# VH-VL binders against o60147, part 339

Target 1, 175 residues: o60147
Amino acid sequence: MLEKNKYLYIFRHIQTNQVLLSQGNVLKKTALFQLPYPLQKPVAPNGMRPAKLRKDHWVPLLKVEFPNESMFQSVFMQLLNYRKYRSVQPLTSDLLKLPIPVRRRKIMRQEVPNTIADLADILNKEKFPENSVRLQLSDKSDSEYADWPPSVQIDSEEIKLSRGFREKTTVDEAR
Key: E = the ipSAE of ESMFold2; O = the ipSAE of OpenDDE; V2 = 0.75 times the mean of E and O plus 0.25 times the DockQ between their complexes.

## First folded at step 15 (VH-VL)

Design og39 (framework fv_lerdelimumab; at its last look DockQ between E and O 0.44; V2 from the best seeds 0.00; counts 0 for: pae O 2.2 > 2)
Fold by ESMFold2, look of step 15:
Structure og39 (fold): chain C 175 residues (1-175), chain A 121 residues (1-121), chain B 109 residues (1-109)
Amino acid sequence: as target 1 above (175 residues)
Amino acid sequence: EVQLVESGGGVVQPGRSLRLSCAASGFTFSSYGMHWVRQAPGKGLEWVAVISWDGSNKYYADSVKGRFTISRDNSKNTLYLQMDSLRAEDTAVYYCAKDEGYKSGWYFDYWGQGTLVTVSS
Amino acid sequence: SSELTQDPAVSVALGQTVRITCQGDSLRSSSASWYQQKPGQAPVLVIYGSNNRPSGIPDRFSGSSSGNTASLTITGAQAEDEADYYCNSRDSTGNHLVVFGGGTKLTVL
């Protein structure tokens, strides 16, 4: 059977800059399992797994078009594992000197550059055919976090910001 | 000296529970991810689980997922493994291990002495 | 199939050189570490990052890697080197994060 092109979608949180990986252009609730467990009550620290997916908090970071399912699945699984691996690495001494909320923010702000670098590292090692993988970014300058192999063609067009549902308190303001 | 001391092993029947502890000393426990690794009698090493420095990320081998829970208490420098719905194939020596961190691999530089869990009817 | 493959057993004459190998696709993207385990004891790290030796490990132990293969070499093998040897790596495509080889029993003749 003929293989259809497969897309990897990567989203960024508008506030924390955390990253979610998705097979679809709309996030599913199960993507939240990629976020850390809630550690405390009554309110989880910012960046922890929320009870509900707020699609208006997640915007496109990049998408990747693969020529077939096999390439997509290999890269997707490796990206998930790079994130898991990084999440359990030892802290540096600089991080240990910081109050825990500041420490968490510093760790979260590295997710975008780290994910882009991980993607490039995987693609450099995979020996895919020249120009077989299309990369499109919401901000083309983000490509500068990594060196890309000949297999990657960076699209000249940026992703138009896809506005998800933005939850508003219109009921209270209407009264 | 870095020390890791496991405890809580014993003989239990299938379907029962045990809780393992690993007391850590000689290093900044709260800066490291911590692992459990097991070894069935006469068999090789099998990774079981890992927990991040603050406990907010946890990952498990497929063979224990849903039955075992890794946790930590950084105020007591202690790592835990709650083992529910135990099976005969869970019989093993359980080690806690410290990852010193290495960019492209694992660097388990210190291991505890292990604690034996025997699951039999 | 197996993620990391090691020969189950290998022999070396006293004072000779032996190489223990570990093969798997995950090693293309992960460095290997090597652990020595003697009967009734916990594992001891002898090589990390494919080719680095921790302090206190004799310089007769060395490591190398190429492609999907990692190797542990013992030059001038001694009686106390008789042990089980395990490699490990990251699990690049699975859910396990840490993968160990099946182990190699080294016998010094």
Scores: ipSAE 0.741, ipTM 0.872, lowest interface PAE 0.9, mean pLDDT 87
Fold by ESMFold2-Fast, scan of step 15:
Structure og39 (fold): chain C 175 residues (1-175), chain A 121 residues (1-121), chain B 109 residues (1-109)
Amino acid sequence: as target 1 above (175 residues)
Amino acid sequence: EVQLVESGGGVVQPGRSLRLSCAASGFTFSSYGMHWVRQAPGKGLEWVAVISWDGSNKYYADSVKGRFTISRDNSKNTLYLQMDSLRAEDTAVYYCAKDEGYKSGWYFDYWGQGTLVTVSS
Amino acid sequence: SSELTQDPAVSVALGQTVRITCQGDSLRSSSASWYQQKPGQAPVLVIYGSNNRPSGIPDRFSGSSSGNTASLTITGAQAEDEADYYCNSRDSTGNHLVVFGGGTKLTVL
């Protein structure tokens, strides 16, 4: 019973607006390694174990359905690489006037528009067939952060999550 | 004018350590990610490491992971590369480079003059 | 190889047009930048984002990209253009965040 994964879920942290990418509608604690600014202070410099994942602190931002697993993998990998790239980008001059904690909060708030823009950029470059990619946004106005290619159909509707997503606060699925 | 000045290169035996410095001026150092790029004698350019504006994010080439550590001191406008467990293949001119940032790629708008590291047995 | 591929050497006659190419799968999703390096000197950025020129770079330098290929064109080559030229891109697939081409030595005849 192997189903090829063709779905990308992106979740937003309710307090920081940082985002997590997931290949399903359930977050694994290893996804926390994606964060440019950790939610928890690491005890060890090399951070060998994932931080605690609080599922009740994350809400769906968007869901993407791809025609096949190959297209999903290509876009998912490129989006993860964009996040590394973004984490070392220059700051705008307005941020330099702010104390470091306030500056970090403003940078984290931009992660939602930046991730949406990066997703659109990847999809524009991949040249997928017309109407082959389905994009669901929790808030349709978030689609305005980018210009979308003809390959993308945009819907604004509730993103269905697994029944256990909000019932369990800690997930220990990775080892 | 933007200036990047590397120092700390020299001749060192395999297995030993060396620390490189890059003094930056002419731009707001604390607002930019900074890179180290190396070039072996007569060879091409090879990316080594990058550090974010505040030092919270660091990435390394696989050839140096676990041996090199990039760091910065924004109060001194200085970038560092701590090089441990040096190998003959680490022999190269090491450049400090500034990335201005661009939507879909890297562009290193300013480079230092480079500092030569020779790992010789 | 996941790295960008360049021809090792090209020649052009003074005043003529030369095109230096860079190929790799990362160029399908990422812009190329180009650097000029003269012996004993640091690299100098000549083109970024496929076809943008920094201030101070002569207008005879231009860039283009299509598919997995990026090109640097020098129209009306001058003697001072003799140098090594490197392209770079983001590595979307591998172990490095940045990938460089092997370099092309340009000789102006």
Scores: ipSAE 0.665, ipTM 0.839, lowest interface PAE 0.7, mean pLDDT 84
Fold by OpenDDE, look of step 15:
Formats: sequence, structure tokens, C-alpha cells
Structure og39 (fold): chain C 175 residues (1-175), chain A 121 residues (1-121), chain B 109 residues (1-109)
Amino acid sequence: as target 1 above (175 residues)
Amino acid sequence: EVQLVESGGGVVQPGRSLRLSCAASGFTFSSYGMHWVRQAPGKGLEWVAVISWDGSNKYYADSVKGRFTISRDNSKNTLYLQMDSLRAEDTAVYYCAKDEGYKSGWYFDYWGQGTLVTVSS
Amino acid sequence: SSELTQDPAVSVALGQTVRITCQGDSLRSSSASWYQQKPGQAPVLVIYGSNNRPSGIPDRFSGSSSGNTASLTITGAQAEDEADYYCNSRDSTGNHLVVFGGGTKLTVL
């Protein structure tokens, strides 16, 4: 079993592309509170926040291994703050011209690249030791959303995670 | 010229409620997040709350979470702070502050003159 | 919660240069802003984004950042610069979105 305290897992919703951060490889229900929209909103994809966590609706985006829990916590909290900060900013004029449902979808679709960019920005500023942070992506092309500092070693292999869950095992692959 | 004018401050007893208002002018109010920041007498600045441009998102300092409610009426260019269950430690000058939305920071380019809230038995 | 620390008080002779420093982990990932507050007045933004001056702020005010620190420098201090100065940044702990330093009282001698 993997130590979860120094591992950041990021999941995306398969329909809305919303992003959830997780400490460890199992997505928790409380992660839904990361979504910047009121709970009274309808359930996704038409709503802004799912009423319940459907783990099967969340796929892995990336995995980050930090040298220690402290570094993980620092980056994790900064990521949350970046997201919150964006949530209070006004929409661009281009977005405002769109119908609300379309606008919402477009905003949500930006969460993936924004989150990746945020992560890179945070790591660039943290200046961790060279190759001390290991980044594994579900799609290697997602690494192109940002410039990564020397502290980040990007794995050549893509992550093999079950939806909302642990790393895939041989048993999982046989299913 | 940008203007922010707070009102609604006064003396209240602990446990009571008070509602502050901030009248904004000189800029497109609905295009910016707005903040409340307070300053206890002789003390430093403390961030209290923020509301998004459209009011869809609200965040609070832990010290006021569950007691204070930030809101806004963009049609009136007004920011509000509903303060419930007031405590002595809530005594402060309350400032409304305009968010600039700087991507690498979070700062306030304009402040009101503040309104004094005194919570005393 | 995240904290920003400042010296409570500093002094500078008229016409001399003074640096006020803010320190905290949040400054590693977020730019600092600085506010001047005179007695009985509201704070006034003097520096944002580490080293940007709003309109109307004298060019003697400048900002810098390094690591977990940010500094406000007044080159050629004037009598009117006597005030309290506060730094702020995003909060890195997630409990608050914004954090202020404790403030520095600047005396011009």
C-alpha cells in the first residue's frame, strides 16, 4: 500500500472536467467542497456541483509525489487558494457574451489546464530540490500546459489509476 | 473617482446583530470582487470576507465564519456585511475594499474610510 | 493560519533610505502588496505585485521580493512618510484567502 501523505492526486470529472484534489489515491466525499459553487446548485453536468460523490465519474489527471508531507501540504493548500482566487474574479467579456450554460461549461473546462498551470507556477516558486518532485500524468500531453521547474521530474509512463480510486492492479486490469 | 463609503457601524451588545453597508461609485462595481477588512483599535489589519463579482462565491476568515454573511446588490452598487452573534473581539473599524484581481497577488487598490463597530456590554 | 511578520517599528532620518521587510511562507508563491496608513485614516495602497506603484504614489516607494520575503523601500524618506505600513499576500494555508502582516510603524527623524 502506498503512503498517501506525500502524494497529490488530481482527478477530473469525466463530463464536466471539474477538478478535485486528493491527498492519497482515494477520492473522499469531502473533496466536493473544493468546488467553488454553492451546494444548492443542480447536480452535474447541468449543475455546478454534484450532490454526491460518484467516484466512477472521476478519472485521474495526474499524480505528484513530494519528498515529504510538509511540501505536499504547502502545495496542496496553495492550489486550493489559487482556485478560490479565480472564483472571485470577474468573467471576461467573451464569456459574458455566452449563454449561462455554455459559459459554465467553458469555465469548467478550463479547470484542468488552469490547475496544471497553477501547479507548475507553485512549484516554480517553491524551488524545491532538483528532481525531488515526481510528476506522473494520465496524458503526457497535459504537461504542455506549463513550464516545469528543475525540481519536477516528469515520468515517462502514464498513471494507471482506477476511476476515483487506487492504482490499477493486475486484478483490476483483468476485469 | 473611485469612492467607497461604509455605513451601519455603531455600538451593540454582545450577541446582537449589525448590518454594514458599503456604497461604491466611480467604477464598474459588478466587475470586481469586494472585501471586508477590519482593524481593532490600536491593532493591525485583518481580512474578514470576500464576495465574487456576481455574488456566487463567498469566503470568510475563520474568526467570523458562521456568524458573518457577506452579500452585494450590484443594481445598487452596494456591498453588505451581516454580522450576527457579535462578540467583543469583533470591535473594529470595518473597511470595504475593492479587489483588483491581480493574478499573482491579491490586493486592494481602493478602501473606504471605514465604519466603527463597537461590541460592548 | 499563514502569517506574515514585520518589525513593529523602524526609524529613518529625513532624506535617507529605509527598507521595511515582510516575511512569510505565503510570499514564496504570492506577490506582496503594501499599504500605508496614517493615524485616523484608511489604508492606502502604495505597492502591489511586488514592485508596482499605483498612480499618485511617489517614485521613492519601491518593492522587492526574495524567497519568503518582501520589502518596501523608501528612498529619500520624507516627513509625510511617517505612518504604519502593512504587507499582505495570499494565504498559503487555505484558511484565509488574504493575510496581512502585523504592521510596521515608521518614524521619520
Scores: ipSAE 0.055, ipTM 0.699, lowest interface PAE 2.2, mean pLDDT 87
ESMFold2 (binder alone), look of step 15: mean pLDDT 90; pTM 0.929

Design og4 (framework fv_lerdelimumab; at its last look DockQ between E and O 0.44; V2 from the best seeds 0.00; counts 0 for: pae O 2.5 > 2)
Fold by OpenDDE, look of step 15:
Structure og4 (fold): chain C 175 residues (1-175), chain A 121 residues (1-121), chain B 109 residues (1-109)
Amino acid sequence: as target 1 above (175 residues)
Amino acid sequence: EVQLVESGGGVVQPGRSLRLSCAASGFTFSSYGMHWVRQAPGKGLEWVAVISWDGSNKYYADSVKGRFTISRDNSKNTLYLQMDSLRAEDTAVYYCAKDEGYKSGWYFDYWGQGTLVTVSS
Amino acid sequence: SSELTQDPAVSVALGQTVRITCQGDSLRESSASWYQQKPGQAPVLVIYGSNNRPSGIPDRFSGSSSGNTASLTITGAQAEDEADYYCNSRDSSGNHLVVFGGGTKLTVL
């Protein structure tokens, strides 16, 4: 499916609200490496990184269609860099006052709005052609986390993805 | 006054290991990410590695990934770089650099004076 | 990996203005910082966040950015400004987190 190469799918964990980026509508195991925490074994929801990818624990956050794969790759890599950069920065004094488990949960909860904001920031800087990028959200209210450039067309319909992978079909809806 | 003092440099043969240290003072060490940057003789600056404030996250340049390990001891205000399987191309002055955590960028507001690592047969 | 490109060498007459430019895709998503390095010395931050000066840096140093470019400008170059200048930014390729330009040797005439 050549067309999938220009699609960015972002998933969130249903318990931790952690975020994974995916090229195409199928979440791969290797996506777990995106999580900015040690590989040491904590099990979700209290863990920073799940030991195994449970696709059923990941729900779609948004879908972005780019004009081509090159544009996708550029934005994808920038998103990863933004996340990595944040992962090495010091915590705010407010966060430091919290117990470690609470702190971790709070940080993870911010991944969704941060990721959306990052995406918007990147797209604003890229200055793609007007309405050349199509954004579809699972929750339209999530678009409020950022100001979108003219290059972004926000779909009126919410995305209909199964957990961890492909768009819902008529068969899926019947289940 | 912020001070970063590198140590541990020297002459080593290829394939050998060396451990660098960076002693930090004049700021809250545990509140900042720390970087290693190196400069080969007569060449430009090359980013090597970064470690988060608490050591929970580490990232490396491709050129050193799998060979170098960055670490820190916040109780000693010290940054480390374990260099294994050293190569001739690793010859450089190694600087430790303090991260400021600027939102829109990644820059180093303070640098050590560097320590020279020479890998030669 | 992402790259930042700089002219290897530029010259400026004493008291004149010079602009050193850095170009690369990473500059589209992140601000540039600039470092001055004199022979046998460690780099010194002179500009960060495109156009912010650290304490102790003369006001003749300024920064700007446009598209995939960033520039360091020295207005009224002094003899002591002769040095190598490096730009850096976050890496856009995802392989590295930080990337440096190749450096520009500034000669003050």
Scores: ipSAE 0.033, ipTM 0.665, lowest interface PAE 2.5, mean pLDDT 86
Fold by ESMFold2-Fast, scan of step 15:
Structure og4 (fold): chain C 175 residues (1-175), chain A 121 residues (1-121), chain B 109 residues (1-109)
Amino acid sequence: as target 1 above (175 residues)
Amino acid sequence: EVQLVESGGGVVQPGRSLRLSCAASGFTFSSYGMHWVRQAPGKGLEWVAVISWDGSNKYYADSVKGRFTISRDNSKNTLYLQMDSLRAEDTAVYYCAKDEGYKSGWYFDYWGQGTLVTVSS
Amino acid sequence: SSELTQDPAVSVALGQTVRITCQGDSLRESSASWYQQKPGQAPVLVIYGSNNRPSGIPDRFSGSSSGNTASLTITGAQAEDEADYYCNSRDSSGNHLVVFGGGTKLTVL
């Protein structure tokens, strides 16, 4: 049997550019706990109740295939911890002159380049075999946010899925 | 000159609560994550908790999660640690610490003098 | 959970060189920082980012790292260097963001 959980699915929020990491091709509501800034905000003084996970607001950013589950788990945990580290890092002086809501939006907009850079940083520090990690992006220009090690192969074909990732299944016998 | 001054320590019975404060000066408090680190008598340093610049993100050591709450008031340049359901093993000097580290590693460039919390019956 | 291992005690003769080591898997991904603590006092940062010295720290203090090991070197130890020394690093595992070594008591003879 094939090793489980050797794929990392990374999603981008269409409005905020915030990023979610998933072991499966479908986001679960619990993934929202990864966000440093919640998506819920008051619309008016009366406000609305906190929103549910809206799957149509999350599009594929990239998919990473690892050679085995152990390497997947190592990189996945390190990437989650990098997000925690970034959430408590000092602010740069340019952010301090901005109103708090604008400041948070600017920080959120950087999650895509930051996540890609952090993934590359982790892969550059690990000693993975040449061409053993495969990246498939929705927009190949996003690969330019980082320098990739020899262990990484970037797929020439972009992800064309409209609403999410499709789980790879064993092809059934033709009738 | 950067200064961190802790207060609120004392002797308390098991199961009770204490609130620690840390008054910060000499730097832009609202720009930095702030930490609590403790040290039991005669033992080593143990990280307790961190809070982000605006208080949106908080992380705790497993030993205190669910019992301690870190918070901050940026208008008063003050960091807090609410300690509930105290246990004998929480007895320690509690330090407020400012961090300047990230990808190069965590480092605490400034520490307060510490405040002693003794949990005993 | 990841751990940082330090020897509990080390001794050095006045004016001689001593090296204190810190070992753990988290050091492969993150540099170590070092703190000096004297009895009854708060820790003082002496080295950060593997080999950077804060303002006011004597140049006899230096750091190095290789693989999963970080070292603090004191060249020409002075009596005032007698203290406990702690390393720390980021923790890439579990719920802990920061881990400290167990500490090394340095005695200057």
Scores: ipSAE 0.686, ipTM 0.836, lowest interface PAE 0.8, mean pLDDT 85
Fold by ESMFold2, look of step 15:
Structure og4 (fold): chain C 175 residues (1-175), chain A 121 residues (1-121), chain B 109 residues (1-109)
Amino acid sequence: as target 1 above (175 residues)
Amino acid sequence: EVQLVESGGGVVQPGRSLRLSCAASGFTFSSYGMHWVRQAPGKGLEWVAVISWDGSNKYYADSVKGRFTISRDNSKNTLYLQMDSLRAEDTAVYYCAKDEGYKSGWYFDYWGQGTLVTVSS
Amino acid sequence: SSELTQDPAVSVALGQTVRITCQGDSLRESSASWYQQKPGQAPVLVIYGSNNRPSGIPDRFSGSSSGNTASLTITGAQAEDEADYYCNSRDSSGNHLVVFGGGTKLTVL
């Protein structure tokens, strides 16, 4: 009966705002399967599935601590499924007005608020004990994309970027 | 007036291939996810596959995964189902269906009349 | 097989009220939609979002849901309502996106 706390890690792409879900605090290459197949194989950052994971392009968005593995697995699976369901939904009228390249960029940028709303919807539907789920954000204002149930305790401290998840630059400014 | 018209059904032997088409009109085809649903004679409805508005996401029922490929050509307003390695169990009427979209479920508001596929030795 | 359970058959006297049920764990998180299918015809959507009627569907059709159960109710059943009725939902098991119930044959006596 030595259950350990489980963590859900959610990353966003620094340029496209696409989202990846992870069971660990570093992304594995298999996380890339969450991204759409390319229609033609363009190079990143066009939001298509790249050939390899660029860890310096993905930064923490949020972290969720669950008291046990069964809660974590349930929420993780549901988040993946919500993403699938959303991916096959019809376009809104606002998106239809846009040229296709602009439309695709706007869809990608909606993934952050949409994923946060999905997480809150799942947690509101689950009957988890009060304050049993701890949420930590990189930007606390992102909590305003959704209404959170009593089960969620939002950490007062924001996530700091680790030295392993630095934003990409053309050169290191330190010499 | 929304219309969906399936074609390409027929009688084939096991192990052979068929390609089904669904011609769409009366709506902006390129903005919708499209589905294939089948119904074996005398049996219920079985979901087969879905494709996203631009074709970048595709999902399949386990019974057809690896054998069927859903695709679309938005310039021709046409949905396709490539059916390879056909089995007797694939015998069914195949419908294409349009999902109007609903936040927590499905909203298949228009269906074609179906095309019959018979897989028999 | 479908993971949504429907009774295979149900009967109603002309002008009376009938409920057709659809049960499964997926319905705790998913709304249901309901489809009417007459012999030799394509399905027709009669209810979406568990309780919404598309334009053109008679007011005698209504839907509800509670827990893991969705219901289609036909009040004042007419002979033309004799058909097969299917529910569908999202798939909470994660193997498929869409799951259909096995269908209910409604007979109007």
Scores: ipSAE 0.720, ipTM 0.874, lowest interface PAE 0.7, mean pLDDT 86
ESMFold2 (binder alone), look of step 15: mean pLDDT 90; pTM 0.929

